VHH binders against Peroxidase 8 (PER8). Designs and how they scored, part 2

Target 1, 290 residues: Peroxidase 8 (PER8), of Arabidopsis thaliana (Mouse-ear cress) (q9lnl0)
Amino acid sequence: QLRHGFYEGTCPPAESIVGRVVFNHWDRNRTVTAALLRMQFHDCVVKGCDASLLIDPTTERPSEKSVGRNAGVRGFEIIDEAKKELELVCPKTVSCADIVTIATRDSIALAGGPKFKVRTGRRDGLRSNPSDVKLLGPTVSVATSIKAFKSIGFNVSTMVALIGGGHTVGVAHCSLFQDRIKDPKMDSKLRAKLKKSCRGPNDPSVFMDQNTPFRVDNEIYRQMIQQRAILRIDDNLIRDGSTRSIVSDFAYNNKLFKESFAEAMQKMGEIGVLTGDSGEIRTNCRAFNN
Short names: E, the ipSAE of ESMFold2; O, the ipSAE of OpenDDE; V2, 0.75 times the mean of E and O plus 0.25 times the DockQ between their complexes.

## First folded at step 1 (VHH)

Design b6 (framework vhh_7b18_3; at its last look DockQ between E and O 0.01; V2 from the best seeds 0.00; counts 0 for: pae E 18.0 > 2, placed apart)
Fold by OpenDDE, look of step 4:
Structure b6 (fold): chain B 290 residues (1-290), chain A 120 residues (1-120)
Amino acid sequence: as target 1 above (290 residues)
Amino acid sequence: QVQLVETGGGLVQPGGSLRLSCAASGFTFSYYDMGWARQVPGKGLEWVSYISSGGDTEYQDSVKGRFTISRDNAKSTVYLQMNSLKPEDTAVYYCVKDEYGSGSYEFDYWGQGTQVTVSS
């Protein structure tokens, strides 16, 4: 089972090593927070937090990385570096799943987000199958989103915290929000800006949070209220009666958002985890041991 | 082969200005997010500025209001206008690119860097 301080007896420096690696990467690239958030989400919501997303595909064995929706996931080198260092001091001890969880937590804090503890003791999965990947698109309705999140044990508030919190950092490619650019309800100035940005070739990217794209804060919800949401799902959150009040609360209370986001992240990180004798401890996060 | 060539560095007095340029080649420039990082003496490599392929910009807090990042896709060049320079800005500045295109969240460093020295 998961517990706080899982590695105190087996690998005391485990979390500090991961933290140091994450800091070094974050210090030179502030997009690390968005990368790790997306990584953890794309891993955890697909058959649990078992680091199955980290498996490289081969000609003979496709993996979750083979799916188009995962093509934009990055940060694997951070995990690899942490794993390499851990294997030197604590061989075959710290799972890739725990590394992802710790790394994501630490990156959130570095970006001004909430500090929270995580229980550890996760093990790595033995399956990475593209057919398991079922992710929501950026144009999904709130009703559909609620249903999906409920299926994994999340309430509406947690959903809003995860969706907005995940979008308050990082970029979106123009192909993901063409419907928004055509929406007359969108802020006219932003719409004009996006049209200009998206005229470029090769599917340009823009910040989802137009004001603080590298900070984990409630700014994305303020943008929603201002009709400045980039993705349709974010706009839907403020328009839908079931989520509107939650968005408003987060927009006007950053403390509340941070608390809710911390709780949501803790919950997400524990979805379908393997513990005890289940799964394995990978020596290479990109490959199964056997 | 990917190449990033930084130019424009030099010695300036406090309060002075410099404009750095990074000529990029060997990849589809317009596809990638770009940025600048710097190596401060005695410190590690630190992030300075970021520009998305769509032209959105962000800056380290220490340089906000003083530095401006821009790009010219036609010339495959990214720029860093540095105004109101301070001694603390003394560093080797490196042009950086997203290794896997926009949204990879990881930068590659292929440039030799350009030295910026701010001193009286």
Scores: ipSAE 0.544, ipTM 0.814, lowest interface PAE 0.9, mean pLDDT 93
Fold by ESMFold2, look of step 2:
Structure b6 (fold): chain B 290 residues (1-290), chain A 120 residues (1-120)
Amino acid sequence: as target 1 above (290 residues)
Amino acid sequence: QVQLVETGGGLVQPGGSLRLSCAASGFTFSYYDMGWARQVPGKGLEWVSYISSGGDTEYQDSVKGRFTISRDNAKSTVYLQMNSLKPEDTAVYYCVKDEYGSGSYEFDYWGQGTQVTVSS
């Protein structure tokens, strides 16, 4: 069973250790929030929040990391460092899945986003298979996105909070938004800037939030209203009648956005979790216990 | 804008072989994972095979050992070699640009697919 303060009796410093490790990395590199948001989302929507994403592939066995849409996921060293410290203080106690959850929450707060509690007690999965990876991309229709989020228990408001809120920080590679660069409805100055930024053979990236790329705030929704969304899915949210009013509500009320994002992140962090006797507590987050 | 054109389907006897091809355009092919999905009569859309941008492959259990996915980045083409075909392999096969975690692969692929029918 997940509960608040799951480790209060078995590893009292668990959350503070993770928080310090995250802060130290964030202080050196503000992109940590984007990295951890993406890590948690990619982990949780693939067979639940069980840290299956963290498993390294071997020469004989691929893992979720072998899937190209996970190739850009980073920040695993932050989880490793937290786990190393936790194993010194509380051996075989704090799961990698809980470390990812706690680290992401703390990174959101560091970036100016909402502060919120998370329940803990997750255990680590015993499976990491490329065939299980099922992630929505940047060009999906709103109707398709609503169907996908509904299938994992999320209503439309939660979906809009996660899609836009997950994109208020971080980057997108140019290959993912070529359709936006060609869209005459896109803000003309931004479109011209993106054409220049996207020249060259190395698939450059741009910030998804052009104004506040290192802060978790509602600015991405204001960008959507101004026709400045980088990804097609983000632009679709303001254009589609089923999501338009929610985008507007978030764009004009940052407190509402932050409260909604916090609730959405709490819900996402509890998808398909392993608890009790299920799964394991990995000693190395990159590998299953033997 | 993405375009995927599947070819190579047809009617084949049980135990036979087919090779499907998918010509891709409208994106930088080498950056993306590719795959094959199939629409099985009465069972909906299901994943068949996957190949990462780096060339790592994976297969649904029911086709493992019988099907081989490959890619040619220079030709922007994905292939599916299907051996030892069975009647349950009868489906419309779709090439997939596999950037989406929807579980159906109906996002981000183009074309009508190619029919594979395995029967006497």
Scores: ipSAE 0.000, ipTM 0.109, lowest interface PAE 18.4, mean pLDDT 85
Fold by ESMFold2-Fast, scan of step 1:
Structure b6 (fold): chain B 290 residues (1-290), chain A 120 residues (1-120)
Amino acid sequence: as target 1 above (290 residues)
Amino acid sequence: QVQLVETGGGLVQPGGSLRLSCAASGFTFSYYDMGWARQVPGKGLEWVSYISSGGDTEYQDSVKGRFTISRDNAKSTVYLQMNSLKPEDTAVYYCVKDEYGSGSYEFDYWGQGTQVTVSS
């Protein structure tokens, strides 16, 4: 069972160690928050928050890292560094799955997002199968998103907080939003800028939040209202009757967004977790114990 | 092999200017996001500036309005124009190829650094 303070008796410095490692990486590279948000989401929506995403493929066995959708997941070295320090202080005690959850929470706070507590006690999974990876694309409809999020236990409000909140930081490559550049409903000045940025080879990148690209705040929802959303999946949220009012509420109330995003991240971090005697405590986050 | 070579550092008085250059080789420069980070004596590394491969830029709050990052893809070079320099800007400045913004690499590639000293 997950609980607050799970490691208080078995590894008292666990959260402090993770927080320090994350701070050191974030202090030198602001994109750490975007990387960890993507990592936790891609881990949790595939067979639960069991750190299956962290498993490296071998010559004999592919892993979730082998699928194209996960090629852009980054930040594994941050988890590795935290795990190495934790193994030195508290051998075979803190799961990689808990490290991912704690690291992502701390990176959100560092980027100006909400500060919140997480329950811990996750154990690491024993499988990492490419065939289990099913993730939403950048062009999906609101109806498709609602169905997908409902299938993992989330209501519409939580979905809007996770989709938009996850895009408050980070970049998107031009190949992912060609449909938006061609859309006359996009803000004309931004559309012209993006046509220029996307000219040329090698799939250039742009900030998903054009105004506050390294802060976890409600600006992405304000961008949606202004027809400035980079990805179709984000733009769809302001256009659909089932999500429009939620986008508006978040756009005009940063405190409400932060509270809703914190609750959404807590719920996401608890999807399909292994506890008790299930799974294992890996000694290397990138490999099963045997 | 990835190489990043920084130049342009030196000693300057408060209020002065310097232009740092970073010559990159060993990878497709135009695909990758680039940045600058600095190490203040006795402290850790801190982010200074970022430029996406599409040209979007952002800055640490303390340098915003004073520093400008730019890139020349034809020359595989990223620049940092530093104006109105303050004593607290004294640091070793590193050019960074960012794995988090672009590509499939798991580790940042860092240059050797160039010393900037702001002193009267």
Scores: ipSAE 0.663, ipTM 0.853, lowest interface PAE 1.3, mean pLDDT 90
ESMFold2 (binder alone), look of step 2: mean pLDDT 81; pTM 0.820
OpenDDE, look of step 2: ipSAE 0.209; ipTM 0.639
ESMFold2-Fast, scan of step 3: ipSAE 0.000; ipTM 0.246
ESMFold2, look of step 4: ipSAE 0.000; ipTM 0.144
ESMFold2 (binder alone), look of step 4: mean pLDDT 82; pTM 0.824

Design b7 (framework vhh_7b18_3)
Fold by ESMFold2-Fast, scan of step 1:
Structure b7 (fold): chain B 290 residues (1-290), chain A 121 residues (1-121)
Amino acid sequence: as target 1 above (290 residues)
Amino acid sequence: QVQLVETGGGLVQPGGSLRLSCAASGFTFSDYAMGWARQVPGKGLEWVSYITSGGYTEYQDSVKGRFTISRDNAKSTVYLQMNSLKPEDTAVYYCARDLGEYYDSSGYDYWGQGTQVTVSS
């Protein structure tokens, strides 16, 4: 069962060790928050938060990393470093799945987002199959997003918090928002800037939050209201009747956004978890014990 | 090494149908999501449809119900069946290999050369 303070008796320094490792990486590279958010989402929406995403493929066994959409997931070395230190202090005690959840939480706080507690006690999965990877497409309608998030247990408000919270840091490649560049409803100055930035080979990228690209805050929702959303899905949130009021609420109230995002991230970290005697405690986050 | 070759374009009357094919080579096709994008005269490049390695599909709102994306991993081919074509569907259609992610870094890393689709009477 997941609980607060799960490691208090078995590995008291567990969360502080993860936090220090994450801080050291984030202090050198602010994009760590975007990387860890992506890692947790990709892990949790595929057979639950069981660290299945961390498994390296072998010649005989492909893994979730074998799927092209996971080729860009990064930050595995952060999880490895935390696990290595934890194994020295508390052998076979702290799961890789808990490390991912703690690391993501701490990276959000470092980037100015909400500070929140997470329950721990996850165990690591025994499966990592490419065929299990089913992620949302590059541009989706609000109706499609609502159905997809509902299928994993999230309501509309939580969906808006997760989409915006996930896009307030990180980048999008130009091929995904050409429809926005041609949209006369997009802010004209931003549209001109993006036309210039998107010239050139290799599908260049831009920050999804144009004002505070390294901060977890409500600025993305303010950008939506100002017709400055980079992705169509973000722009759709302010235009669609089922989400418009939620976007407005978050745009006008950063405290409400942070509270909603913290709750959403807590729920995300608890999808399909293995506890008790299910799964295992890996000694190496990139490989099954047997 | 990586190649995407589109075929199936052409001229068709409004209400007609076309089936585009994209033959992929130089990579393990079944590991990648594939997409179709189009360059409409005067509007720039627009994403049309997307299919994951596992077969999940998404469509641009303007083509939902009319276009169907599919893939045959054994043949390393992705298809776009276009029905009830409208003059505004006139564009150069590109096949692309997608390494993009919805919540973070996203995009296409390899493109075909494109195939022209013209819908006019």
Scores: ipSAE 0.005, ipTM 0.175, lowest interface PAE 10.9, mean pLDDT 86

Design b8 (framework vhh_7b18_3)
Fold by ESMFold2-Fast, scan of step 1:
Structure b8 (fold): chain B 290 residues (1-290), chain A 121 residues (1-121)
Amino acid sequence: as target 1 above (290 residues)
Amino acid sequence: QVQLVETGGGLVQPGGSLRLSCAASGLTFDDYAMGWARQVPGKGLEWVSYISYGGSTEYQDSVKGRFTISRDNAKSTVYLQMNSLKPEDTAVYYCAKVEYDYWSDEGFDYWGQGTQVTVSS
């Protein structure tokens, strides 16, 4: 039911409109790629890529936006702008779920990551339930991560590509990696720098990728090998026998990482999708039609 | 094993106040940001407030100016002072350690049983 070129006959400019909107936002703010990656991941791993994450809560109806884990999700205005333009030229045609997937794909390419095609034809969900939100924490073991990813149909290699690839852009607040600052396994020069950066009362943030913080590339895996991973969940990948060789493969082969990350993102975007007559095509990504 | 024990909930009239406490054990309390989340009856979890180790705070828009989060690192305890309570604040309140996950810049988990806050006349 998902296919390449889904909108070729019904809305030929669909992907170009999304791409232009994403470029305009990214050109002004390089953190857009980190924001959209987070948005797609949070949407897709919670009851499928159905744009349930985009629904605003009301006094009578809570939404996934109501939970603490989604408090930091941002970039909704990018999706809104793309939807507004698409509704003007192709009314009631392009789903919000497809817009999120296309926007994330284009933002990865803008940040120097892989260029890839996505299948489209998603329809928007009719449910946004806060109790469905379940996500992994930064200190979980590799065994726990493998079980979680297996439960949604992902193998170990895809898991390593998604965990590391998701951290090649973006920041982490100092309070979230104090266990790493105290860990003698962390590179000593980086530990000293982080101790200095994390002084002060305002929980400052640091880039998760120390060398290429705005590029989607394999540098995060090289940092894992060098004992320079900021978060424990990333450091665990190089320490564990189940994932060590995959981290090494990605660290020494950027093309392999890009191909694996592209495949992982394609698969991520197809989790639990609604197609055909299921769901709806929202006219406003933040509200159900009825 | 990490344990968070929430206390201080109860029944209060609209406009009233309550102070919640969360006693933490089994973790290096000083190394983590802490927060409060709430679950309204029949609904899911909603983030309420965060506090960093250094005392920097953030609040959900609906509670700004009414709620104050604070911590006592020597006692491994985090507090939520709730003033000008409204019926819509009725919920089970959970104490949580702030965690990053690979899907976001920040998030949190709760491990306590929670404490019930009911705002009714």
Scores: ipSAE 0.000, ipTM 0.178, lowest interface PAE 12.4, mean pLDDT 85

Design b9 (framework vhh_7b18_3)
Fold by ESMFold2-Fast, scan of step 1:
Structure b9 (fold): chain B 290 residues (1-290), chain A 122 residues (1-122)
Amino acid sequence: as target 1 above (290 residues)
Amino acid sequence: QVQLVETGGGLVQPGGSLRLSCAASGFTFSSYWMGWARQVPGKGLEWVSYIDTGGSTEYQDSVKGRFTISRDNAKSTVYLQMNSLKPEDTAVYYCARDEGYYDSSGYEFDYWGQGTQVTVSS
């Protein structure tokens, strides 16, 4: 079972080591929070939080990394560094899946988001199949999002916290929001700016939160209200009757957003976890044990 | 009403090329992942290729380097360019829309086309 203090007896410095590694990377590069949020989300919604996303493809088989939607996932070296140090202190003890969850939690706090505790005791998965990867696109309707999140046990409020909260940091490539650039309902000055930014070659990217791109705060919801959401999936949240009031609540109450996002991240980190004698404790997060 | 209509199949010699097209209607095409699957005589139904909303692609190992999936959102069309065709590629090819749910059961196609026959023979 997952519990608080899972490693207190078996690896007392586990969370401190992960936190230090994450801080060192974040201190040099503020985009680390966006990278780890995307990593945990892409891992957890595909066969549960079992670190299947971390597996490198081999000559004999592709992995989840082989899927196009995961081509932009980054930060694997952060997880590797934490795992390497943990293996020196506590061999074969701390799972890669727990490292991802702890690292993401700590990166949120560093970026000004909520501070919260996570339960640990995850074990690493024994599969990483491209065919298992199912992720929402940037233009999906609220109805589609509600159905998707409900299928993994999440209510509408938690969905709004995760979709918007996950987009408070990070970038979107221009190919993912051409429908918004053409939408006359988008703020006209932002629309003009994005048309200019997206004119270049090599699919340029823009910050999803135009005002506080490195902070985990409620600004993204304020931008939704102002017709300034970059992705259609975010814009849809303010336009749909089932989500509009939740967006407004978060936009005008940062404390409520932070509390809701912390709870949402705790729930996300517990999807489909392997515990007890299921799975394994990898010695290398990028490869299954012998 | 969701509709997917495949065209471009036919008879080709080994080593030849074909381009399949799938015209989609009844939904916001740009919002969905699209894929191709095939029904191979003796092997049953197998997934061939997948393309996400941003244009990133994935392929079954047996077709990597030979097949290329692409999409044209303005035309609501997905394509499969098939090069260096082998007799083993003989199958009915289906265009499919991914439902997009966070279901851990693998690719979840909710709508399929009628299929187009590809025969590779001399």
Scores: ipSAE 0.000, ipTM 0.165, lowest interface PAE 14.7, mean pLDDT 86

Design h1 (framework vhh_8h5u_2)
Fold by ESMFold2-Fast, scan of step 1:
Structure h1 (fold): chain B 290 residues (1-290), chain A 121 residues (1-121)
Amino acid sequence: as target 1 above (290 residues)
Amino acid sequence: EVQVVESGGGLVQPGGSLRLSCAASGFTFSDSSYAMGWYRQAPGNQHERVAIITSGGSTNYPDSVKGRFTISRDNAKNTGYLQMNSLKSEDTAVYYCAAHYDSEGYYYDYWGQGTQVTVSS
């Protein structure tokens, strides 16, 4: 069972060690928050928050890392560093799944987002299969998003907080938003800028938040209102009647956005978790124990 | 924040030479996460890569410019270069410098404004 203070008796420095490792990486590279948000989301929506995403493929055993949708996931070395230090202090105690959740929470706070508590006690999964990877695309309709998020326990409001909040930092490759570049409803100055940025080879990327690309704040929702959303999935939120008012609420109330995003991240971190005797405590986050 | 700026373009006669510069700010080319490339686009044509220097220092060129163009870096000046020799009329294009951030599949590309190269008598 997940609880606050799960490691208080077994590894009291667990959260402080993770937080220090995350701060050191973030201090050198502000994109760490975007990296960890993507990592946690891609882990949690695929068979639960069990660190299955962290498993390296082998010749005999492909993993979730083997699929193209996960090629852009990064920050694994941050999780490795935290785990290495934790194993020295508290052997076989702190799960990789808990490290991902704690690291993501701390990176959000560092980027100016909400500060919040998380429950811990996750155990690591024993499976990482490419065929389990089912993720929403950047062009899906609001109806499709509502159905998908409802299936994992999100209401419409927390879905809007998670989709937009997760996109307030980080980049999108040009191949993911060609439909937006061709859309005359997109802000014309931004559309022209993106056409120029995206004409080069190697599938260039752009920041999803054009004003505060390293800060977790409500700016992305203001950009949705201004017809400046990079991804279709974000643009759809302001255009659909079921989500429009929520986008407006967040755009005009950063405190409300931060509270809603904290709630969404807490819920995300608790999807399909393994506790008690299920799963294992890996000694290496990139490999199963046996 | 992160920016690249081209310079050195101009009008040159066939058989002539030009050296293009790509000045970087907000990052360093000595950082292994950043590669530098040169690209060109003539009116009505698709863009094409004419040179790249990778994080490891290796260089690549298409056959159309191989042996005539040379890409290099000056880490002390944080500037990349494209030395163009034996220029032909078909080399006429706007030339763009790009800095490619490449880390574990994440790509950030920073494109310059372009510099015109015209090869004609």
Scores: ipSAE 0.000, ipTM 0.100, lowest interface PAE 19.0, mean pLDDT 86

Design h2 (framework vhh_8h5u_2)
Fold by ESMFold2-Fast, scan of step 1:
Structure h2 (fold): chain B 290 residues (1-290), chain A 121 residues (1-121)
Amino acid sequence: as target 1 above (290 residues)
Amino acid sequence: EVQVVESGGGLVQPGGSLRLSCAASGFTFDYSSYAMGWYRQAPGNQHERVAIISSGGDTNYPDSVKGRFTISRDNAKNTGYLQMNSLKSEDTAVYYCARPEDWSYTLFDYWGQGTQVTVSS
């Protein structure tokens, strides 16, 4: 089973090593938090938090990285660096799945988000199949989103915290929000600015949070209320009766948002985990041991 | 509101045929730019991939349906299809179509809501 302090006896410096590696990368590039949040979500909602997302494809074997939705996932070198150092001091002890969870937690705190503890003891998965990838898109309805999150054990409040909280940092490519640019209900000044930004070739990107794009805070919910949400999935949260009050609560209470997001991230990191004798402890996070 | 909707399911006798459709609701987009697939799930089982068509038009099928099912798309109608022939009782399942893939930084992607196919007599 997962527990707090899982590595206290077997690898005492495990969490401090991961934290230092994450800090060094984040100090040079503030987008690391967005990268690691996306990595954790895409790993955990596809067959559980088992680091299946980290597996590189080969000529004979595609992986989850082969799916278009995962083309933008990045930060693998951060996980690799932490793993290399951990293997030197504590061989075959700390799973790649635990490194992803710890690294994501630490990157949230660095970006001004909540500080929280995570349980560890995950083991790494033995499969990574493109056909397993099922992810919510940027235009889905609230009803579709509620069904999807309920199927993995999340209530409506947790869903609003995860969708909005995950979008407080990071970018969206213009092809993902053409429906919003055409929507007259979008804030007119922002809509005009986005039309100009998205005019060029090569599918430009914009920050999802227009005011604090490198901070994990409640600003995205304030933008939803102001009709300034970039993605339809975010805009839908303020329009739908089942989620509107939750968006308002988070928009006006950053402490409540941070507490809810921390609890949501703890729960997300525990989806479908392998423990005990299941799976393996990879030596290289990008490849199965044998 | 934009959503991909499956349709065309129903009750048929063994040996029968059905054509499933996958259409965008509220927004028209070009399926030829994206890979798409059909998946099915019988009660109590995990999903099974039954057809894939690449953005270039290449198709692939597992042995369980090869020669019986055909995936296609009509870009003018903004619709994908699965033609199902020589249906067997083991083809009974809810059928889902994949939404077009893109290179986004979104956190989640969701399959369509599905359409029920029942093969019995």
Scores: ipSAE 0.000, ipTM 0.133, lowest interface PAE 14.2, mean pLDDT 82

Design h3 (framework vhh_8h5u_2)
Fold by ESMFold2-Fast, scan of step 1:
Structure h3 (fold): chain B 290 residues (1-290), chain A 122 residues (1-122)
Amino acid sequence: as target 1 above (290 residues)
Amino acid sequence: EVQVVESGGGLVQPGGSLRLSCAASGFTFSEDSYAMGWYRQAPGNQHERVAIITYGGSTNYPDSVKGRFTISRDNAKNTGYLQMNSLKSEDTAVYYCAAGRDYWTPDEYDYWGQGTQVTVSS
């Protein structure tokens, strides 16, 4: 069972060690928050928060990292460093899945987002299969998103907090939003800027939040209202009657957004978790123990 | 054909109350998911937002009117309302209703009414 203070008796410094490692990486590179948000979301919505995403592929054994949707996931070295330090102090005790959840929570706070507690006691999964990866694309309809999130226990408000909140930081590659560049409803000045930025080779990237790209705040919802959303999935939230009022609520009330996002992140971190004697405690987050 | 029309303005004494109405025609609040807002303009000043209500019923007010003004909507009647209580001389202005899909940027609302005068004086 997940609980607050799970490691109090078995590894008292667990959360402090993770927090220090995350701070050191974030202090050198503000994009760490975006990296860890993407990592946790991609892990949790695929067979639960079991760190299956962290498994490296081999020539004989593909993994979730083999799927194109996961090609942009990064920050694995942060999880590795935290795990290495934890194994020295508390061998075979702290799961990789818990490290991802704690690291993501701390990175949100560092980026000006909400501070919140997480329950721990996750165990690591025993499989990582490319065919299990089913993620929403950047152009999906609100109806498709609602159905997908409902299937994993989330209501519409939580969905809007997660989709928009996850895009408050980070970048999108130009190949993911060509439909927006061609959309005459997009803010004309931003559209012209994006056409210019996307002319180069190697699929350039742009910030999803054009105003506060390194802060977890409600600015992305304000950008949606102003026809400045980079991705179609974000733009769809302001255009659809079932989500428009929630986007508006978050755009006007940063405190409400932060509270809703914290609650959404707590719930997301608890999807399909393995506890008790299920799964394992990996010694290397990138490989199964056997 | 497509319009919003205000009513309910008038002269009222300080501390009094007024209810403004905004009737929409040519489009439907429910089907089109429009937000509705109330704005005011005192002589010589720029437009000031005083209340917004989203399609879902969420409301927002500036500190100058919080606790005194209440915005509401009746989607079945395609009408929005502004209940104004504890009126002050500073509330004297022409009040406009506006409807559109982008309530965050007032100048980009699709439809604006012609305005209704509210005068608060002794």
Scores: ipSAE 0.000, ipTM 0.101, lowest interface PAE 19.7, mean pLDDT 85

